# Designs tried in a protein design chat: VH-VL binders against Lysosomal-trafficking regulator (mv). Part 18

Target 1, 99 residues: Lysosomal-trafficking regulator (mv), of Drosophila melanogaster (Fruit fly) (q9w060r2686to2784)
Amino acid sequence: SLNSQILYNFAAKFLPVDGEIEGEIIITDLKLYFLATYRCRYFNVNCDIANITEIWLKRYQHQETAFEILLDTNKSLFFSLQNADDWKIMREVFCDKIV
Short names: E, the ipSAE of ESMFold2; O, the ipSAE of OpenDDE; V2, 0.75 times the mean of E and O plus 0.25 times the DockQ between their complexes.

## First folded at step 8 (VH-VL; framework fv_diridavumab)

Design q2 (from p5 with heavy chain G27Y V101I; at its last look DockQ between E and O 0.52; V2 from the best seeds 0.00; counts 0 for: pae E 5.3 > 2)
Fold by ESMFold2, look of step 8:
Structure q2 (fold): chain C 99 residues (1-99), chain A 121 residues (1-121), chain B 111 residues (1-111)
Amino acid sequence: as target 1 above (99 residues)
Amino acid sequence: EVQLVESGAEVKKPGSSVKVSCKASGYTFSNYAISWVRQAPGQGPEWMGGIIPIFGTPKYAPKFQGRVTITADDFAGTVYMELSSLRSEDTAMYYCARHSIYMGDEAFDIWGKGTTVTVSS
Amino acid sequence: QSVLTQPPSVSAAPGQKVTISCSGSSSNIGNDYVSWYQQLPGTAPKLLIYDNNKRPSGIPDRFSGSKSGTSATLGITGLQTGDEANYYCGTWDSSLDAGVVFGGGTKLTVL
């Protein structure tokens, strides 16, 4: 059986180089997910939190609301959160991975 | 200019497999979904599955689950589709097509010109 | 056998108008957005309509789309001989995780 439970759920944007995908970040005890909203729902992202090697804090639209996640597969994912409270929680949850 | 170019036409025997490539150019490859859609002679299009290269997890139509494999190579800017256990009814034009992330997962804004796969004895 | 049902053919004279229907179900058209494609002879499909009624750039406004309930309609006014093509509707189908589904196509003849 799975023992995962949802700990946090943040409104977020996934930020490809030339666009934005609206969705939500879901954090469980084991995994981080990004689930696109209704209009892009047949693809999603997930990774084991243990496979996240570094997190870089970033600005998006001149606000400190974004972060870049580097994975052990040499891929990176760039996200922006909706508000500072969620961003603070994100920093606390992953403090040992922040560069 | 955004372009999708499929690999050349293939003639295959029943029971074999085929692997078709789709080279993408003119946009950020990793961040946009590419699907494979086929069209048998005289028929409408049929979605086979798709992948967003940065996410790496493909989705397949149930009809093709177990026979189709879709992968992406970020370095080459290329999506591949492999269809196994070929039958005569797999004879079709095969297209790669791009989803616009702003038009939703049901719309394809860019199509390749297609490539034929013929399954014949 | 197509999940979405379209009439096999429609015809009208140049300058006239025509509509092409697409019938589905609550698991597809009833809950999702419809796209329409034009396929000229010997070519790949081309997107005409997305989000039920929106046109990508370069598509003239004589092409229109709408939906009601589990049915969608493509409208073409001011018919030209260059509009002779096959037309397909497409949408997402949530039943049994089916994904993207298309109609069987409608051949438009401009007489």
Scores: ipSAE 0.066, ipTM 0.717, lowest interface PAE 5.3, mean pLDDT 85
Fold by OpenDDE, look of step 8:
Structure q2 (fold): chain C 99 residues (1-99), chain A 121 residues (1-121), chain B 111 residues (1-111)
Amino acid sequence: as target 1 above (99 residues)
Amino acid sequence: EVQLVESGAEVKKPGSSVKVSCKASGYTFSNYAISWVRQAPGQGPEWMGGIIPIFGTPKYAPKFQGRVTITADDFAGTVYMELSSLRSEDTAMYYCARHSIYMGDEAFDIWGKGTTVTVSS
Amino acid sequence: QSVLTQPPSVSAAPGQKVTISCSGSSSNIGNDYVSWYQQLPGTAPKLLIYDNNKRPSGIPDRFSGSKSGTSATLGITGLQTGDEANYYCGTWDSSLDAGVVFGGGTKLTVL
């Protein structure tokens, strides 16, 4: 549920192994959400920010706009941001988790 | 081989609950949504809800909201559907079905064989 | 009671063409992709058409789909005895009661 205060909203792509899903990343004080824009009625990814152990900066399509979120459950989420400015903000917000 | 294997037939009394499992194999579990679709005798399919495993949240049909719970175990590659407060009209074949997150809206390309749930006093 | 309306039955002789209509509204067929399913007796539904007019792998080109406005149509040419089954259309309804909706089904009889 999106009942917490929204701090940031980024246009993004979720990058599963076999493709990409357009949507937006929503960051609240407690959680990170991804909401798909199209083609999936059920897609709602979320994780507790507190459970994020590491964030790895990645390349996607030869651009350094992607990152992988590692969770304490040993699961991971791979995203790509659409805007360079959002990328800068994301790096600042999660600077303590970026490795 | 891509397949969805559902749990066995259930016979339940009114007011009780039933939990059906759907074990997925042969594909990347996290890249597909699993829905539950039931079909009463002589009727058409009826969508109950669905979930994207691992990180997704379930979505339910309004008709079943508050009475159905869909969960996923990504380690077991299994999706569950629990229906509570069972009534005689809940007697039906319950299918799990997948659709790709990249395909058209709710195009269910793989179906389980179905689980018969009979509700009788 | 189905949100999508289908004729209850259609029939034709082998080799002929049949069409099955699926009527909805602006909140479902008018806005979203339509899928078609074949259900043989005693079996689970099988996807025939997705995204209005696309065929999954293994589905012969005898099966076709189209959509116009708030209606969709399944076409079956070169009808075979094995085509005798129930056919269902399905799509997403974006109304307040949002969710996947199906037609009432059409029983196809091969004469």
Scores: ipSAE 0.062, ipTM 0.769, lowest interface PAE 3.4, mean pLDDT 90
ESMFold2 (binder alone), look of step 8: mean pLDDT 90; pTM 0.927

Design q3 (from p5 with heavy chain G27Y V101F M103S; at its last look DockQ between E and O 0.45; V2 from the best seeds 0.00; counts 0 for: pae E 6.0 > 2)
Fold by OpenDDE, look of step 8:
Structure q3 (fold): chain C 99 residues (1-99), chain A 121 residues (1-121), chain B 111 residues (1-111)
Amino acid sequence: as target 1 above (99 residues)
Amino acid sequence: EVQLVESGAEVKKPGSSVKVSCKASGYTFSNYAISWVRQAPGQGPEWMGGIIPIFGTPKYAPKFQGRVTITADDFAGTVYMELSSLRSEDTAMYYCARHSFYSGDEAFDIWGKGTTVTVSS
Amino acid sequence: QSVLTQPPSVSAAPGQKVTISCSGSSSNIGNDYVSWYQQLPGTAPKLLIYDNNKRPSGIPDRFSGSKSGTSATLGITGLQTGDEANYYCGTWDSSLDAGVVFGGGTKLTVL
């Protein structure tokens, strides 16, 4: 699954409607992955970066460290980054998709 | 109402394949994992594998790896289980069951009514 | 043959208490949450206990769960005729053959 070169690795939380999953976001040249770190045996989120249409900056727990990824399939992924520096990097990497 | 509706009973020949469907409704499809659990007559449940819809990948029990394929149709809210190279010992009731995946448990809180698969020559 | 070991059967009179044991190992019960399922004849299993000792909504407090070491126990007080069923424990096994594992089941007979 992780067959591309890893460019970035961010500590993050995946934010489903009724909870949160701690893990890491892994960005390759082609895909964005989310890997849960604990208490999740099946979860492995991935999407083609090319299929990302928009990224919306969001608030989570009163912090502007979250974002929602919109895909061309009309599906979305909601994440929160744990580190401010990673947040800056993420915004730079996906600046063309941030609305 | 939260429910899992499975496809109808199947009668198959040895060596053939069977594909069972499980349509989920009444809840957010992407927020839960769906597992397949079978139960042979007079036996206990046996976990086959599971999948998280939309963005997850299936996970299989080693016993069935290479012979079972679990897929999900997000738009149809349906999970499928295909079992190939059927044998007589595959005769069982096949259940789909829901469990949360981000809470770290495999407690199946919702079950389908089951699909009977009979393998006989 | 099941990874988790349960007594094949237990029995008691109405109103009494019964316990059903579930024995595993450090790679399953010793490491993960245990759930219990009730299966009435001709029906799908029903979640009875999760996270060792929690009851889903609708499950009466007559049902209880506990875990110690590599063993789990289901307790049923105030036994009713409607409790006659098969009971299965389940958990995750973290061995090389990782996956959900179930007990062989215990048939509860209400005398």
Scores: ipSAE 0.088, ipTM 0.771, lowest interface PAE 2.9, mean pLDDT 91
Fold by ESMFold2, look of step 8:
Structure q3 (fold): chain C 99 residues (1-99), chain A 121 residues (1-121), chain B 111 residues (1-111)
Amino acid sequence: as target 1 above (99 residues)
Amino acid sequence: EVQLVESGAEVKKPGSSVKVSCKASGYTFSNYAISWVRQAPGQGPEWMGGIIPIFGTPKYAPKFQGRVTITADDFAGTVYMELSSLRSEDTAMYYCARHSFYSGDEAFDIWGKGTTVTVSS
Amino acid sequence: QSVLTQPPSVSAAPGQKVTISCSGSSSNIGNDYVSWYQQLPGTAPKLLIYDNNKRPSGIPDRFSGSKSGTSATLGITGLQTGDEANYYCGTWDSSLDAGVVFGGGTKLTVL
C-alpha cells in the first residue's frame, strides 16, 4: 500500500526529454513512488528500491536539485526536486547507490 | 510525423486470447502514455487501460481487470494488448491512442486507425 | 449504460449552430477536465476540445467547449455538411479509480 510506512515525501518534477510533469516522490522502506498530481496521472512510478542500481546527481536549470535513477532494466528516470533540502536528504538516504 | 499503427485484423474463437500490437513512431516513445480504447459496432468508445512505457506499470479499467494485459517494448517502440477469455461481445474496433502530454489524462491527441477483432465460431 | 450522458442525436441546417450536452457527476466532470472528439464515418476519433475549452492546432474556432457544474457543452457554429459525425465527450472519473470514461455519443445530422 502506498500509505504504509512513508518515510519521505518530496515535491518533485519528472523530467522527460520534452516537458515537465509535476508530482511528488514518496519513499517507503522498500519502494520509491512518483505520483503525478494534476496532469498525466498515469505517471505513477512504483519501483522496489532494491532494483535501483545507480543514482547520478545532476543539475537542472543550473541548480543542484536533480538526480537520475538507473534501474536494473537499464531504464533511467530523471527528476528535479523543488526543495534543495529535500535533494540533500535524497542524497543521504541513497548514499550507497550514488556513483 | 507522429503515428500509431495497430497490427492487422484478427478473427478468434470464443474462449481464446488475442494480442494486438501498436507501433509508435515520430516521438519519444518511453515518455508518453498509450491507451487501448475499443469501440463495439454502433457504440461509444470504451477505455480498457494504458501504460507509460518508461514506468512499465499499466493501469486497467475495472471492467477489464484480470482479462487484459498491456505491455511495452521500448526497443521496438511498441505497446501490446492481450485480451483473454474472448466472448462475442469483445467483437469491436480496437484503437491505440496517445495521451496528450500537456493536457489531462482524458485527452487523446493521436489515434491509430484501429484494428478489428472479431470473435466468432 | 454510459457513465456520461449525451443526447443520442441532434440536427440542424447548414450555417446554423448546435450545442451538444454531456452530463456527468462530481466524480468526473465536476472535478476533472473534459475533452470532446469528432468521429467521421469510418474513421478514428479526432480530438476537438481539451481542458474543457481549448482547441488543438487545426481546429477552427467555430468549435467551442464549456463546463458548468457536472455538465459540459460542445458548441458548433456555422454548420457545414462536413460536420456530420458522431461526437463524444470524455473525462477522468476518480470514483473507485475508474479512469477514463466516455459518453455514448451524439450523432449530428446536417440537413
Scores: ipSAE 0.060, ipTM 0.710, lowest interface PAE 6.0, mean pLDDT 85
ESMFold2 (binder alone), look of step 8: mean pLDDT 90; pTM 0.928

Design q4 (from p5 with heavy chain G27Y I52F M103T; at its last look DockQ between E and O 0.60; V2 from the best seeds 0.00; counts 0 for: pae E 5.0 > 2)
Fold by ESMFold2, look of step 8:
Structure q4 (fold): chain C 99 residues (1-99), chain A 121 residues (1-121), chain B 111 residues (1-111)
Amino acid sequence: as target 1 above (99 residues)
Amino acid sequence: EVQLVESGAEVKKPGSSVKVSCKASGYTFSNYAISWVRQAPGQGPEWMGGIFPIFGTPKYAPKFQGRVTITADDFAGTVYMELSSLRSEDTAMYYCARHSVYTGDEAFDIWGKGTTVTVSS
Amino acid sequence: QSVLTQPPSVSAAPGQKVTISCSGSSSNIGNDYVSWYQQLPGTAPKLLIYDNNKRPSGIPDRFSGSKSGTSATLGITGLQTGDEANYYCGTWDSSLDAGVVFGGGTKLTVL
């Protein structure tokens, strides 16, 4: 059986320092995952929601569709959502972490 | 300068296990996947699996599933590969190799120099 | 044995050209990107070609790659004695979650 309840999935890009990776963000009751669609098929990107300390709202390509997640390790992850409505939902889901 | 350095050569008995490390430097470690690729003498390379260090979930080639464990220590900038239940056919050079998000997970832009694992009685 | 098929050897004189083939299937070369590696004697593989036909910085344009259908080709012109090496193709294979697969290699001899 599943260990986590999937609550949302959003089409997204993961934006490392030197590129972008298309995929989807999956949010469960405990975790945030990024699953790449192309060329990164052996990657599984995930973090515990409890380890997210801050979220900063960002623009990407002149659109307010991005956010930067700060982890308790002082590392950050930069994502852009494909859909502005999904970005609004992300803000609602994590409103307690928005700075 | 981007570098990958594997730990030293190992000689092992059949049935034992080996753990090899790969120290990465000169780039943002957590943003690039690292794979382990082995090569028996006179043979082509053979992909064993890889890991995306920041989130620590590895992917394994089916041939090695259940015998290989790949982990990453983001603080140390180091990836580990442990291969268990060693057999003589596991005698090979073992490389760590980096994928970039630009070149994709089917291409390795940086390779370590490799380390030999020899399995003999 | 290897999922991708390469000729076991090729040879040519300095200054000439050679091609090295890599034959696969729709689960790999047919639907995915091909890379090529040079392995000089006693050294690790080195990326020559990625994304079917692109060269990393520092790889001279006498190395070229192409892909058609389920086959890929590495071309080397202006052959030099320093090109003696094993050459491997690589790609992703989606069948049974195989992952990254390589050819068995082609030994290039420069006579």
Scores: ipSAE 0.064, ipTM 0.710, lowest interface PAE 5.0, mean pLDDT 86
Fold by OpenDDE, look of step 8:
Structure q4 (fold): chain C 99 residues (1-99), chain A 121 residues (1-121), chain B 111 residues (1-111)
Amino acid sequence: as target 1 above (99 residues)
Amino acid sequence: EVQLVESGAEVKKPGSSVKVSCKASGYTFSNYAISWVRQAPGQGPEWMGGIFPIFGTPKYAPKFQGRVTITADDFAGTVYMELSSLRSEDTAMYYCARHSVYTGDEAFDIWGKGTTVTVSS
Amino acid sequence: QSVLTQPPSVSAAPGQKVTISCSGSSSNIGNDYVSWYQQLPGTAPKLLIYDNNKRPSGIPDRFSGSKSGTSATLGITGLQTGDEANYYCGTWDSSLDAGVVFGGGTKLTVL
């Protein structure tokens, strides 16, 4: 699964419709992963960065620290970053996909 | 109404494969994990594996590793369980059951009615 | 043979209290939440207790759960004839063979 070189590691929350899952976003040269840190044994998100069509900046709990990843499969992933510095880095890394 | 609807009973020969489906409805499919739990006659439940739909990776019980495949169709809201190399000992009622992914427990709050799989020569 | 050990059977008269034990180890009950299931004849298991001692909606307070160390206990007060069923404990085992594990089951007979 994590067979590529890790470039970034962000503390994050995955935000499904009815809750939130704490974990970390791991960005490699090819893929974006989300790994839950606790109390979630079955959740493992991964997607090819190449399949990311758009990234929408979002608000979460009145903070501009969230974003939604749109995939070419018409699926989407909603995340919130825990650190402002990571948010800045994320925006820089995915600047070409942010709309 | 929240429910899990499983496919019909199966009768299989030893060495063959069986694929059981579990269609979920009445709730947000992506918010719950689906596990497969079988129960042989007169025995207790036995966990086979589970999957968090859409973006999850299936987990399997060691006993079934390499012989079971769990997949999910998030558009159809359906989870599948395929068991290969069937043997007589695989004769059982096969249940799909959901549990929340937010709490991290494996408390199965919704169960299908079960699919009987009979393996006989 | 089951990872979690339950008494094969318990019995009591209507109105009485019964307890069903579930014994495990540090890698399962000692480390994770325990759930309990009721299975009536010819039906799928039904969640009775989760997170050691919580009841899902619709489950009467006659049913209770507790956990201590590597053991869990299901309590049923005010026993009713309709309580006659098999009861299973379940939890996650964090050993190398990680996965959901169940007890062997306890058959509750209402006398």
Scores: ipSAE 0.072, ipTM 0.763, lowest interface PAE 2.8, mean pLDDT 91
ESMFold2 (binder alone), look of step 8: mean pLDDT 89; pTM 0.926

Design q5 (from p5 with heavy chain G27Y A33V M103E; at its last look DockQ between E and O 0.52; V2 from the best seeds 0.00; counts 0 for: pae E 5.8 > 2)
Fold by ESMFold2, look of step 8:
Structure q5 (fold): chain C 99 residues (1-99), chain A 121 residues (1-121), chain B 111 residues (1-111)
Amino acid sequence: as target 1 above (99 residues)
Amino acid sequence: EVQLVESGAEVKKPGSSVKVSCKASGYTFSNYVISWVRQAPGQGPEWMGGIIPIFGTPKYAPKFQGRVTITADDFAGTVYMELSSLRSEDTAMYYCARHSVYEGDEAFDIWGKGTTVTVSS
Amino acid sequence: QSVLTQPPSVSAAPGQKVTISCSGSSSNIGNDYVSWYQQLPGTAPKLLIYDNNKRPSGIPDRFSGSKSGTSATLGITGLQTGDEANYYCGTWDSSLDAGVVFGGGTKLTVL
């Protein structure tokens, strides 16, 4: 379950090294979640925004719509937003984290 | 060549714990669910739980909730299963098995050879 | 004790056909896909059928699967002595997030 007020909800893909998983990114004042749209019983991404150390802007399929999140646990998560306007909002929301 | 290799057989006393490893190779480790499935002598398989390594969050069968812990080490390409408070009923062959994250079912397309955990008094 | 019910054993002569049933409920087979596994003596299970009726690469077409209501069936034609094994069905059970469930197995004997 979510812990806080939902601030943003972006249609997104999670991008494993090989493939992609459709879903949505949910951002609260404290957390970033990814919830898969399709029946994938094992995906439940949940991280504290305070634990995000860096965000790297990336291209996906020749579009500047992706980003990689580095967590303080040394894990990296790679996402692509479906909507270019949402990508611009993501840049503004997390501007202090972008390298 | 896709391969899953469990750690060696173990003999344990009741009340102790065991930690079994599963080293994956020949594919992108982070992209696939790895499950632990055990099989007691003369019985069918029994799913214990699984993890998709890139997310690091496991799912457990209700029967094992509270005494099984599944973790992944992305750098080593290895999944671990720790089972605590062992008893004689936990004597079984323990397999790791892979499920595709892109399939619409929970089919296990690759299995390790299994490792025996024996709990004896 | 298995959630999915299979006959304990079946037998048939070489060259003949056999079917193996797997009976479940609306919380599993009725609403989810079925897989089938072969376990030869002393080996790990091997996937034979996924998504009710699909074969992975390398599985011959004499193995088939089907599903009707809350039951699934594995069919094996042209039986060979090498088919002597235990066969298990598996699926997802959504009741109270139970997870993956398997049948208790069917021992196939080729006479």
Scores: ipSAE 0.024, ipTM 0.688, lowest interface PAE 5.8, mean pLDDT 85
Fold by OpenDDE, look of step 8:
Structure q5 (fold): chain C 99 residues (1-99), chain A 121 residues (1-121), chain B 111 residues (1-111)
Amino acid sequence: as target 1 above (99 residues)
Amino acid sequence: EVQLVESGAEVKKPGSSVKVSCKASGYTFSNYVISWVRQAPGQGPEWMGGIIPIFGTPKYAPKFQGRVTITADDFAGTVYMELSSLRSEDTAMYYCARHSVYEGDEAFDIWGKGTTVTVSS
Amino acid sequence: QSVLTQPPSVSAAPGQKVTISCSGSSSNIGNDYVSWYQQLPGTAPKLLIYDNNKRPSGIPDRFSGSKSGTSATLGITGLQTGDEANYYCGTWDSSLDAGVVFGGGTKLTVL
């Protein structure tokens, strides 16, 4: 699944509609992956960076640490970063997609 | 109340396909993996595969790879298992069962009542 | 033919203690958590033990689990007639053919 070069690794939470999942975001040259840190062999979230149309900065738990990735399929992925430094890096990496 | 409700008994001819449904309710759908476990008469349980709804991908036991398809309808809270190219050896009770994506991984704490699938000429 | 090996049967009188063994390998029991299930006739399996030694809510402390190396053990104390059932161990096998694997089952007879 991780067939391309890893560029960044962020501690993060995936925020589905019905809860939150702790894990890490892995950014390669081609894809964004989310890997859960919980014991689950079935969980996999990823998207092609090329299919990301917009990134919306969001608040989560009253903190500006979250963002929503909009895909060209009209689907979205909602994440929250755990570290402020990672948040800065993420914003820099995806600055051209941030709305 | 947490429950898994499976579809009714099936009688199939060899070579045909069967699709069993498992409707989950009473809990957060995305927090659990739904697996399919079958049990032939007089034998122990046999894991076929599993899926985490909404954002997961199915995993299959090697024995059934290419012959089983597990899907989920997130809106209906239902997981499906389709088994093709049926043979007499596929005659069994087919259970859906859940386990947490957190603690208790691979520990099936809730089971459906099972769906009997009979394959006969 | 099951990946995990269990004795086909065990028996004891009411009030006694029984143990059911489950033998595997480094790719399954040696590497992952073991669960135990009780199956009464005509019913679906019921989770007794998870994560080697944890009991779900509603499971009495007469049931216990342990794991050492590539083997796991289910213990049942104060045996009751209602304990007569088939018992299965289960875990994840991390070999190339990864997946959930179960034992062949042990028939517990209460004398």
Scores: ipSAE 0.210, ipTM 0.764, lowest interface PAE 1.4, mean pLDDT 92
ESMFold2 (binder alone), look of step 8: mean pLDDT 89; pTM 0.923

